# VH-VL binders against q5slc1, part 8

Target 1, 112 residues: q5slc1
Amino acid sequence: MGALRGRWAEEEALRFLLGKGYRLLWRNRRTPFGEVDLFMEKDGVYVVVEVKQRASARFGAPLEAITPGKVRRLLQSARFLLGRDDLPVRLEAVLVHGTPKDFRLEHLVLEL
Below, E stands for the ipSAE of ESMFold2; O stands for the ipSAE of ESMFold2 at other seeds; V2 stands for 0.75 times the mean of E and O plus 0.25 times the DockQ between their complexes.

## First folded at step 1 (VH-VL)

Design f1 (framework fv_satralizumab)
Fold by ESMFold2-Fast, scan of step 1:
Structure f1 (fold): chain C 112 residues (1-112), chain A 120 residues (1-120), chain B 107 residues (1-107)
Amino acid sequence: as target 1 above (112 residues)
Amino acid sequence: QVQLQESGPGLVKPSETLSLTCAVSGYSISSGYYWSWVRQPPGEGLEWIGFIYHSGSTNYNPSLQGRVTISRDNSKNTLYLQMNSLRAEDTAVYYCARDYGSGSYEFDYWGEGTLVTVSS
Amino acid sequence: DIQMTQSPSSLSASVGDSVTITCQASQDISNYLNWYQQKPGKAPELLIYDASNLETGVPSRFSGSGSGTDFTFTISSLEAEDAATYYCQQYDNLPLTFGQGTKVEIE
């Protein structure tokens, strides 16, 4: 299930989305265009979710931006996994701020 | 207070399937943590078998060649281990343990272990 | 898989002695290493996490250091109750892997 250091953040993101009515289809899938952390479905729309973790803000560690190039690669990955390009796909991110003991989630819709 | 208690058959013949249980008290297995199985052959070291996360996600040690399934029953607060195609080399004490996934909570509570002997 | 190698495999020492055990990872694991103590007939217990942090309730005679691929575990003054096997364990990547163990015997 991917690198051990990030596993708690992805699991908490998954738990959060399941609580919002998302269904899990695939996790940690690799494609020619990159890796997909969570591939989900909600209300008939397929959702690719990028999970990013930021440790303590106290130390000024930068949040890694989700670039336009990454957004395009996520869409290409979704189309590859579905085998079709005519299905509705939404791109989202869950940012996990903090530590396993004390964290908060930020849920974003990504634009192309 | 968290306690884990393993139970199993004690003796299993080669090629049979092993079934173990781990009863958890003092904490709900659906509320947090990774819950792992670890084994130790007599006089040897520790080998991680796999885990189940409180969400239900599992991961297994590739060294066990797909012979393992870890599952749970949230209503009974119990973890399960099933291992098929047993060999004499699978003789070990089997532990269940709680694992936070990082830092100071890794394998913070262990069961007492249950000895499984694989012999004809 | 990340291989963990401990040295020595066993040692014998007297009460009051200082002993050091080493652990080497086959690749860089930063500080994502724990140390456990296993007394005869018992389950392992966590002593040190993140290479150098002492777990709550663990005596201060135990310490750990290192980063990357080379780690050390030290008992500054052995007590009779320290007769045990000690294991390092990495959690940088799956599968989780342990060193082969170091048996500490008290004379």
Scores: ipSAE 0.006, ipTM 0.572, lowest interface PAE 11.5, mean pLDDT 83

Design f10 (framework fv_satralizumab)
Fold by ESMFold2-Fast, scan of step 1:
Structure f10 (fold): chain C 112 residues (1-112), chain A 122 residues (1-122), chain B 107 residues (1-107)
Amino acid sequence: as target 1 above (112 residues)
Amino acid sequence: QVQLQESGPGLVKPSETLSLTCAVSGGSISSDYYWSWVRQPPGEGLEWIGYIYYSGSTNYNPSLKGRVTISRDNSKNTLYLQMNSLRAEDTAVYYCARQYSSSWTEGWFDPWGEGTLVTVSS
Amino acid sequence: DIQMTQSPSSLSASVGDSVTITCQASQDISNYLNWYQQKPGKAPELLIYDASNLETGVPSRFSGSGSGTDFTFTISSLEAEDAATYYCQQYDSLPYTFGQGTKVEIE
């Protein structure tokens, strides 16, 4: 069985964020600096959301470290999509642990 | 823009080892992408060879298992392909390509290098 | 390995025509299928990903549909620059596999 069927994780992350009052602007957008999974807006702040899937259903497992280069590329992707570099942008992640029938979500604000 | 450029010997003899290089510019090979090799015999279709993940893990097409090694040099931002025991049927244009990686799935090949022709002939 | 079969192997059509290419997977691949265009002497370029999503910068005359084992790629109004070979590719399972290609020629 192939291991490439993980689109459900992004669907669940999106549903979760919509339930928290986030608004979807763009999904799965490619930029010269990389792919943005979800580009959202919440309370006047633009949010780049990285979605990570893990087969383990362990609660509290740490998010894989986001390097300074990755942070820079995500911010450049946001500026590219917005066409401006003066708007407030925040980086966040949603970790999806488990399988389509039994999963747990963690929502994290990425520290600089 | 991210660009990939393959280079190689052009002509190789049967039973020898092929060594190919893929120079990447405009982006880092140590980012969250897969980096793949794909070949195309003249006038024929495409065959995926294998990939290397940003973590260093590799996967290869089972039909080529035992003959192929994919590696990288992060400091040179360069990918490598070695294939041993070459035969005439290994004659092909060899491409390297960036494969988009989502946090949940592997994806699509974009961009591709221009390709380098390898002819296996005595 | 998942086998991808394209139909037809080649076709000829005139500018302004609609052309359709099909791709059949030997097993269910959901929507994990991409379409590429390859012009003579050049590398393939991504046109459509996940069966139906148009890549940024690709003209809207290109479209894709289907799920499971049967997929369709359509060019709604053929242009001269569309003369190329088109390939489908699955990424449901390793190894990734491509269809044999469909050559589109302009009369």
Scores: ipSAE 0.000, ipTM 0.549, lowest interface PAE 12.9, mean pLDDT 82

Design f11 (framework fv_satralizumab; at its last look DockQ between E and O 0.06; V2 from the best seeds 0.00; counts 0 for: pae O 16.1 > 2, placed apart)
Fold by ESMFold2 at other seeds, look of step 2:
Structure f11 (fold): chain C 112 residues (1-112), chain A 123 residues (1-123), chain B 107 residues (1-107)
Amino acid sequence: as target 1 above (112 residues)
Amino acid sequence: QVQLQESGPGLVKPSETLSLTCAVSGYSISSGYYWSWVRQPPGEGLEWIGYIYHSGSTNYNPSLKGRVTISRDNSKNTLYLQMNSLRAEDTAVYYCARSIYDILTGYSAFDIWGEGTLVTVSS
Amino acid sequence: DIQMTQSPSSLSASVGDSVTITCQASQDISNYLNWYQQKPGKAPELLIYDASNLETGVPSRFSGSGSGTDFTFTISSLEAEDAATYYCQQYDNLPLTFGQGTKVEIE
């Protein structure tokens, strides 16, 4: 647990998604196009999941759409990790608000 | 390639209403981002006027005292600025600008700007 | 409103000099600060976001640092094309606000 001090939010996000039936494929995987926090699968769909810890007063800000350029980089990372480009991929985020003792999660599907 | 182009009257009298347009190409204004208006009096600094979020929500600089309305026409991919009760102090170059607020990166910056259009308010 | 104060208001330096501009916020804004370059007659261009991150395509002689209330922007080895006005801008809270600008001239 001590080895995961800086990754408590990622561990909570992973536990949450595993409880929703997601399957973990890779974790903290670097690609030529960026690092993927969690790369998962559910019901035949591959999912790039970004995990972000939030504690700032910005809580409750409007959701931002993902730009086409960012979508391309995330898709390139997924294709690199899969070794193919014909599989369905979805982009998601888990926002972890608070501290290890008192937190909540927001689970978001990132729209194109 | 995303481009923003302002247009408007150039010269306006005090107490009149300013109407500016910003034509957006290369990206749908309803698909993402914040779309802002920013102005710069000649020889002065920059002042944020307000934004319209891609979903339609707006926010305005309170210094403009309810004189400003930002709106859009999604079918024309066009943003609008309306400013009432013009004063000489409203003379400025008016820019439209795109700002990103990416929940993944956590930053908000004006990454794309129009060329700006000068509006002179004169007697 | 969060007031942003830049220093100096203007400076003049020779090609090859290192120049430094400071930006001070009226309250703690964490690292929610951007830097822009504006050449005469042109729109501003983003150089640095989140205090220290270089925008893609921006030369590495530009750098930024700081957090909280005090921020620094540096041009190492000034080039003639760097003559411009530089603005900091906070996005911690609305309304979004800019510093008053620092004009950099080449002597």
Scores: ipSAE 0.005, ipTM 0.564, lowest interface PAE 12.5, mean pLDDT 83
Fold by ESMFold2-Fast, scan of step 1:
Structure f11 (fold): chain C 112 residues (1-112), chain A 123 residues (1-123), chain B 107 residues (1-107)
Amino acid sequence: as target 1 above (112 residues)
Amino acid sequence: QVQLQESGPGLVKPSETLSLTCAVSGYSISSGYYWSWVRQPPGEGLEWIGYIYHSGSTNYNPSLKGRVTISRDNSKNTLYLQMNSLRAEDTAVYYCARSIYDILTGYSAFDIWGEGTLVTVSS
Amino acid sequence: DIQMTQSPSSLSASVGDSVTITCQASQDISNYLNWYQQKPGKAPELLIYDASNLETGVPSRFSGSGSGTDFTFTISSLEAEDAATYYCQQYDNLPLTFGQGTKVEIE
């Protein structure tokens, strides 16, 4: 159930980013360091996008939910997928608040 | 300049619900930071209880088995901790603390602490 | 949960001595570790963040080093006011966890 809700939220996050000129490279890729929801490119920069669905305050804020360990693993995953560690990579999050019928999106750019 | 001050009942009975407050001065709790509760049983180490983000979102230590709720009142600039089903093992000094979490720099630290309030759980 | 283990549990030293305490994580936490000082009857105070960075206003005799699973905290020239319990804390993953503490006593 949680996986099903995450799927629709990820679809909406992808549609939103495509509308902003992002290009999709990979989706739901498993690496030795974890899973990457969306791996995209925008203006020559590679972007790892973490999608979080928040139905209530008890699920926590995505910035709070993304621990330093998660950030490190996402960066290692990007390096693994690219096969290089000299390319510009950013971490971003898309927060999907609500349900499939009634939701809003918040887009956070996290520069490292 | 930023100060945190805990207050509570001091003595509570087993099976009761604990209610603690943390009055914050010098900074608006709705404007930033993570605000945490940490406890310390007498003579023991520190245990993180949970936090509330300035947006109102919360996260809790799974070790507390869903017994904890952290909330806030922005108009009073106050944080709250409620813990149900108290046992003697919940006897501890309870601290509220402000946490720096900067995902861009990758670190999180408790930079400001309240002075703590002792809660004794005893019949 | 990530378990943090400190060594030693306690130590006694004289003013002017150099003292070192260690902290071991049960898994790789990179450099995501803080050190706190707690004096008797007081709240903890942040000394070192991100393994090796000195917090503003903290004396330079305090230092931290390490990465991965092994970390050290050093007081280069012990002062009488350094008598306290010192805690390491990881923030690589939730829940946030602390070491059990190292008590530093002055002879």
Scores: ipSAE 0.006, ipTM 0.611, lowest interface PAE 9.6, mean pLDDT 84
Fold by ESMFold2, look of step 2:
Structure f11 (fold): chain C 112 residues (1-112), chain A 123 residues (1-123), chain B 107 residues (1-107)
Amino acid sequence: as target 1 above (112 residues)
Amino acid sequence: QVQLQESGPGLVKPSETLSLTCAVSGYSISSGYYWSWVRQPPGEGLEWIGYIYHSGSTNYNPSLKGRVTISRDNSKNTLYLQMNSLRAEDTAVYYCARSIYDILTGYSAFDIWGEGTLVTVSS
Amino acid sequence: DIQMTQSPSSLSASVGDSVTITCQASQDISNYLNWYQQKPGKAPELLIYDASNLETGVPSRFSGSGSGTDFTFTISSLEAEDAATYYCQQYDNLPLTFGQGTKVEIE
């Protein structure tokens, strides 16, 4: 039940991405390789989107480094959800900083 | 298999400077992850000292009041900790640790730890 | 700094018991919380990341839950090898901070 109480950030992230022309395929999907917050599509590319809510934006970290293990888990989750492994997949994040009444979004796109 | 091994002097005197090394094997420290130092006074809890990101940027626990420098030598695949103006309360086991990288935060959990090295600060 | 308060500071239980440790953050940290096990003389070992995700190779008797400020770590059927100190750790904001630890002993 805890996840439903924190979904305001996910709803804001979803609205933001829909407004940018993304199409929602699935959300909150568990796979044998991990959980995917939002699985979307934009311009023929499938997008794994992670949503993180922070009450404080005390630090930001670049997404330049992605571990081989993390990439493998994300790719395995995407292939599981799609049922195939020959489609383009991209990794993105939406960081929701603050509270429901006072927040900002940071949209991060990572090409692999 | 990625392994971390700390080394250092073991015994140091108050007001001196501590210099520790962490030898990393099985992964290039410039290729990914956050690399942290964490300490634990005997019989007590854990305190994060700071990290160096694989690109070279650093962040430190402000409780250490600028006494700490974390650095690295990519050609030796080695991390360093320097702590100035040592006090008795700096007596602790010092660990180096790797942090998992996550897309959302760029930082998450400490998934690999060294064995730790005890540093005693005594007159 | 975000303070992490664990309860209890220590406990003693028998093999087969269910034990629960709580961790409370001084502010909302969403699910950016990890749990570690530390056996005497050893380095900490990651058990659970992001509040509820079991690290690879960790027995299924370990679990975690919670979001916001209140988090729970449970060992569903205590085994003798679980005698250790357990720490929560937040990564929502710097400095990274740990709870003070909960020592679990077997009777």
Scores: ipSAE 0.006, ipTM 0.585, lowest interface PAE 9.9, mean pLDDT 83
ESMFold2 (binder alone), look of step 2: mean pLDDT 91; pTM 0.940
ESMFold2, look of step 4: ipSAE 0.006; ipTM 0.586
ESMFold2 (binder alone), look of step 4: mean pLDDT 91; pTM 0.940
ESMFold2 at other seeds, look of step 4: ipSAE 0.000; ipTM 0.558

Design f2 (framework fv_satralizumab)
Fold by ESMFold2-Fast, scan of step 1:
Structure f2 (fold): chain C 112 residues (1-112), chain A 120 residues (1-120), chain B 107 residues (1-107)
Amino acid sequence: as target 1 above (112 residues)
Amino acid sequence: QVQLQESGPGLVKPSETLSLTCAVSGYSISSGYYWSWVRQPPGEGLEWIGYIYHSGSTNYNPSLKGRVTISRDNSKNTLYLQMNSLRAEDTAVYYCAREGWYSSGAFDIWGEGTLVTVSS
Amino acid sequence: DIQMTQSPSSLSASVGDSVTITCQASQDISNYLNWYQQKPGKAPELLIYDASNLETGVPSRFSGSGSGTDFTFTISSLEAEDAATYYCQQYDNLPLTFGQGTKVEIE
């Protein structure tokens, strides 16, 4: 999906993470391995954040899982952006449920 | 009625920095929407420069290679554009525009535009 | 970047004629496409958003259709005031990109 399909959700995810002490390094960066929504740093660890939006789905329905292939591509993208493969990288997701006027966030830590 | 009005120097020399202002009336820039800058060289098409979201977050067109900064002053309800390392090819009419909310990317309100000529 | 290609680059037509402009995206953009009208010396104005929705206050002779990569903009009965350049614009992905424009002249 293109970035603008979930842009408001990505902005709200960014605001949430900044409030948690994360530092933004890059947004919406394309690499040979795919697109990174948010690339951040927290407590000396580089964090790739995938933002997922669900506005109209039935309450409680599961969001599309982040596949092993997507996890692998996100990690490769992080290494590409850093220019190194020896730095600590963590993969995270922010799930955004609802609409711009009424939403809730779920923050998940993912591991490769 | 929401209105946007650009202002700028008109003429800038190559390698200098361009500073443009966009005064917004009728709506608080911190209350919603994406606020964008778009330019148009004389006789040519439109190029999106970047936006600032009502939260203050920014995003820029990679084609401009990091030369652009968009900022705002909420107390003055005003948007700003700075572009460094100007070249003759940066000569254009510069517009500020309000860009959609709730996942829409439509520019529903535009300023009148301000012509910037880059020449030595 | 998503490239937007308009056809034709220019056309000339008479009042009362039906005019069609096309816009092609280099990749699938669903319905995330807008159409603008720009008269000489003026800022663009939004006519159609999300491929087929008419903006408030815009005359019903303007319409849009399409999804995916191929989009069409139609003026069903051309009026003298419709002489302008028309632009499509995608918002599926950043950066936002516009077509090169189609100039509509009245003969």
Scores: ipSAE 0.008, ipTM 0.636, lowest interface PAE 9.0, mean pLDDT 85

Design f3 (framework fv_satralizumab)
Fold by ESMFold2-Fast, scan of step 1:
Structure f3 (fold): chain C 112 residues (1-112), chain A 123 residues (1-123), chain B 107 residues (1-107)
Amino acid sequence: as target 1 above (112 residues)
Amino acid sequence: QVQLQESGPGLVKPSETLSLTCAVSGYSISSGYYWSWVRQPPGEGLEWIGYIYHSGSTNYNPSLKGRVTISRDNSKNTLYLQMNSLRAEDTAVYYCARGLYYDSSGYYPFDYWGEGTLVTVSS
Amino acid sequence: DIQMTQSPSSLSASVGDSVTITCQASQDISNYLNWYQQKPGKAPELLIYDASNLETGVPSRFSGSGSGTDFTFTISSLEAEDAATYYCQQYDNLPLTFGQGTKVEIE
């Protein structure tokens, strides 16, 4: 589910990650700790992916840094969805710069 | 110009799986846009079923409780809808449509619709 | 889900009359609302997008206004060909949802 604004950016991020060998497990899941855009798996590691974009909102706020608090909430969300703590989890972001007709992606690994 | 044309079995039993096609002409379905299915029971309003993005990723209306699959064949420029566990309440005209407008930088709204295909589910 | 409620559910008017339909969203959808016209036996056609923008080729007698939760659709001078059911539709959030429709009959 989730907001339709910026959905194209999330679609493009998903396409990009699938092309890199990631597998989609869950999409747009809400947890007590926050929202998870994409929950994926690659090479036995679970990956929570945050998608950020600038050009899909009408007046577009600047792309903001992902804070340490957000990183902790994403990790808590992953543990909630998995129901256990013994599996490896990686936190990542895909930043989408531009418009549906002219964009570039930046893929980042986030620290815990 | 862009044209969409649905086709289906017309009459389906509850034990069968509904399979519909939407042939698209005038635009390549892999080149852009969201492609949606929308249904309308006789005399009732419109219900969005789900979409397939031009990349192939899909999203579905939770009201359909995991009963639907939307897919495509790029070589035939055709969209598909599959729905299982049919009930009499699934009797409706089924439309395919192009678009999902979001913000000024997004794709067009539902700007092109097929003519619709009536599906009757035996009670 | 965002619930869309139209009023009235039906109306009857004469050629030349001004007709107004309203649409209310259960939560703020900014201006992310479309209006469609559906004639009997036909697919819906887009008339208005982004609450107030007239689609190309649509007659200027059709207009839309509003933002947030309250929206209005107006036909300034009704013509016989305008007999149809009109639907509002939000695209602020998934799932996409439609109003229940307003049937416009010409007397």
Scores: ipSAE 0.020, ipTM 0.702, lowest interface PAE 7.5, mean pLDDT 85

Design f4 (framework fv_satralizumab)
Fold by ESMFold2-Fast, scan of step 1:
Structure f4 (fold): chain C 112 residues (1-112), chain A 120 residues (1-120), chain B 107 residues (1-107)
Amino acid sequence: as target 1 above (112 residues)
Amino acid sequence: QVQLQESGPGLVKPSETLSLTCAVSGYSISSGYYWSWVRQPPGEGLEWIGYIYHSGSTNYNPSLKGRVTISRDNSKNTLYLQMNSLRAEDTAVYYCARDTWELLSYFDYWGEGTLVTVSS
Amino acid sequence: DIQMTQSPSSLSASVGDSVTITCQASQDISNYLNWYQQKPGKAPELLIYDASNLETGVPSRFSGSGSGTDFTFTISSLEAEDAATYYCQQYDNLPLTFGQGTKVEIE
């Protein structure tokens, strides 16, 4: 319980997506398949958003490093939260690179 | 299958330079991933030394800065670690390991390790 | 640097027991934590990534949980082959840092 301080990266990712027309449905939701950072909707499509913060020099690494198991579990989490598996869902990530004073965002759509 | 294999001198004298090699098979080191060196003194825990990204960019543990160079030879698909001014406390098993992409970062493949003893 | 502290440093348990190891970060690392198993004379092997995700091929008796600064690793039913040292590792910031390790011995 309670509010968590220091999660500025997730707040910035949320602001970024809201600015792009996404609508927030749920935050920080646990399911039997794992935790969902942001669960959103845009133009009738439901979106699971993974937020990753990096204060390191690792920006721009290859997409093929993402495990298929993680992708599957995030989609299962979306279907669990919706209570349906006939609705369009997709997985996206927002990488937040830097510090609260100086950061950059990268927004990725992940293939299944 | 991806395999990493370290090799090195085994015994090095204090104040000398250590040179280690990591031969990679099953994946081209220039095509992706971060390639790291990690060491473990006998009976102790793990210490990250540094990485080289597939583009050639490097980063080193600040505790070792000034003594470490990580490099690669893409034509031989091989990674290198050079550490100068060796001390007795540098005695350790040295591993090379592959680190996944920034969204999900973990060491998915490790070499068997090579023991380096620093002794006169 | 982010410091990782594990508890306990060592434990002894019997086959079939449930074992829990704790890992604490010196600052908030969200869910950017991995768990590795190291058997004597061998390289570490990944078990859990991103705090709670089981690596492919790893038995389901291993699990991880937690976020922020407090993390747990559990073996629900200990097997003889689980005798090893277990390490947590953060990847929120460079340098990458590991816990000191927890040695699990089988009675």
Scores: ipSAE 0.000, ipTM 0.557, lowest interface PAE 14.6, mean pLDDT 83

Design f5 (framework fv_satralizumab)
Fold by ESMFold2-Fast, scan of step 1:
Structure f5 (fold): chain C 112 residues (1-112), chain A 122 residues (1-122), chain B 107 residues (1-107)
Amino acid sequence: as target 1 above (112 residues)
Amino acid sequence: QVQLQESGPGLVKPSETLSLTCAVSGYSISSGYYWSWVRQPPGEGLEWIGYIYHSGSTNYNPSLKGRVTISRDNSKNTLYLQMNSLRAEDTAVYYCARVSEYDYVWGSFDYWGEGTLVTVSS
Amino acid sequence: DIQMTQSPSSLSASVGDSVTITCQASQDISNYLNWYQQKPGKAPELLIYDASNLETGVPSRFSGSGSGTDFTFTISSLEAEDAATYYCQQYDNLPLTFGQGTKVEIE
């Protein structure tokens, strides 16, 4: 049912962040340390954004926690993509709750 | 300042559903942290059951998936654990605990309740 | 799942002795390891986080070291109140997993 099947959550998260003044640099990039969903920039800070979709409340699968190991790997991925380790990088998450026709977003800044 | 207190039935029959509560004081459960359940069979080690994140997202130990539901009531600042299809092997002290966010204490259980013993027997 | 193996399962020592407990992870967990103390009838209490950092309020006789897959926990001068079971726990990945515990008895 098409190339965009299952990608709606990332698309909505991206649209939301663009509306907040974030600038997209890369999308769905693989590095030796893992995959980055969205790599963005806002006000001189580079932002790695993890997008998590939560299925309908009727049948949801629980969201996997972002562990310290995953946080470390995402930050390493950012530095790999930038080719530098001296730039400010922040890790954020966008949780997409619901279905394509009825959803809400939760935007989180992860502590470092 | 953060305190957690579990309560439950004490004795449950096999195949029934266990329902436990954890009252939290000193911090709003909707404002931060991962709120977890951990169990310990008598004389044995600790097993992480699952968590509910302050946003409402849940995650469960795969070994228990399908039998466990963790929920919350923000207005009562209370956590809940439900486990169905109970077996004798589910006999344990059940703890609720807070798991720290990232920084030096991420993934650490920094506050624990006193625990409540649940015995599953016929 | 990441398996955590503790050794020994139990030990006996005298007040003033130094004791060491080891913990091995089935895969590299960097320094994402905690140590807890559990006294009989009580909930566990965090002693060491991030492999080697002492939690606030915890006596300095407790220490941790190691990285990767091999970790050690040391009590440099055992006190009577240190009789307890000690657990390591990894937080590199879900599910969170604990070692089987080491019972420390004072003779």
Scores: ipSAE 0.000, ipTM 0.590, lowest interface PAE 13.9, mean pLDDT 83

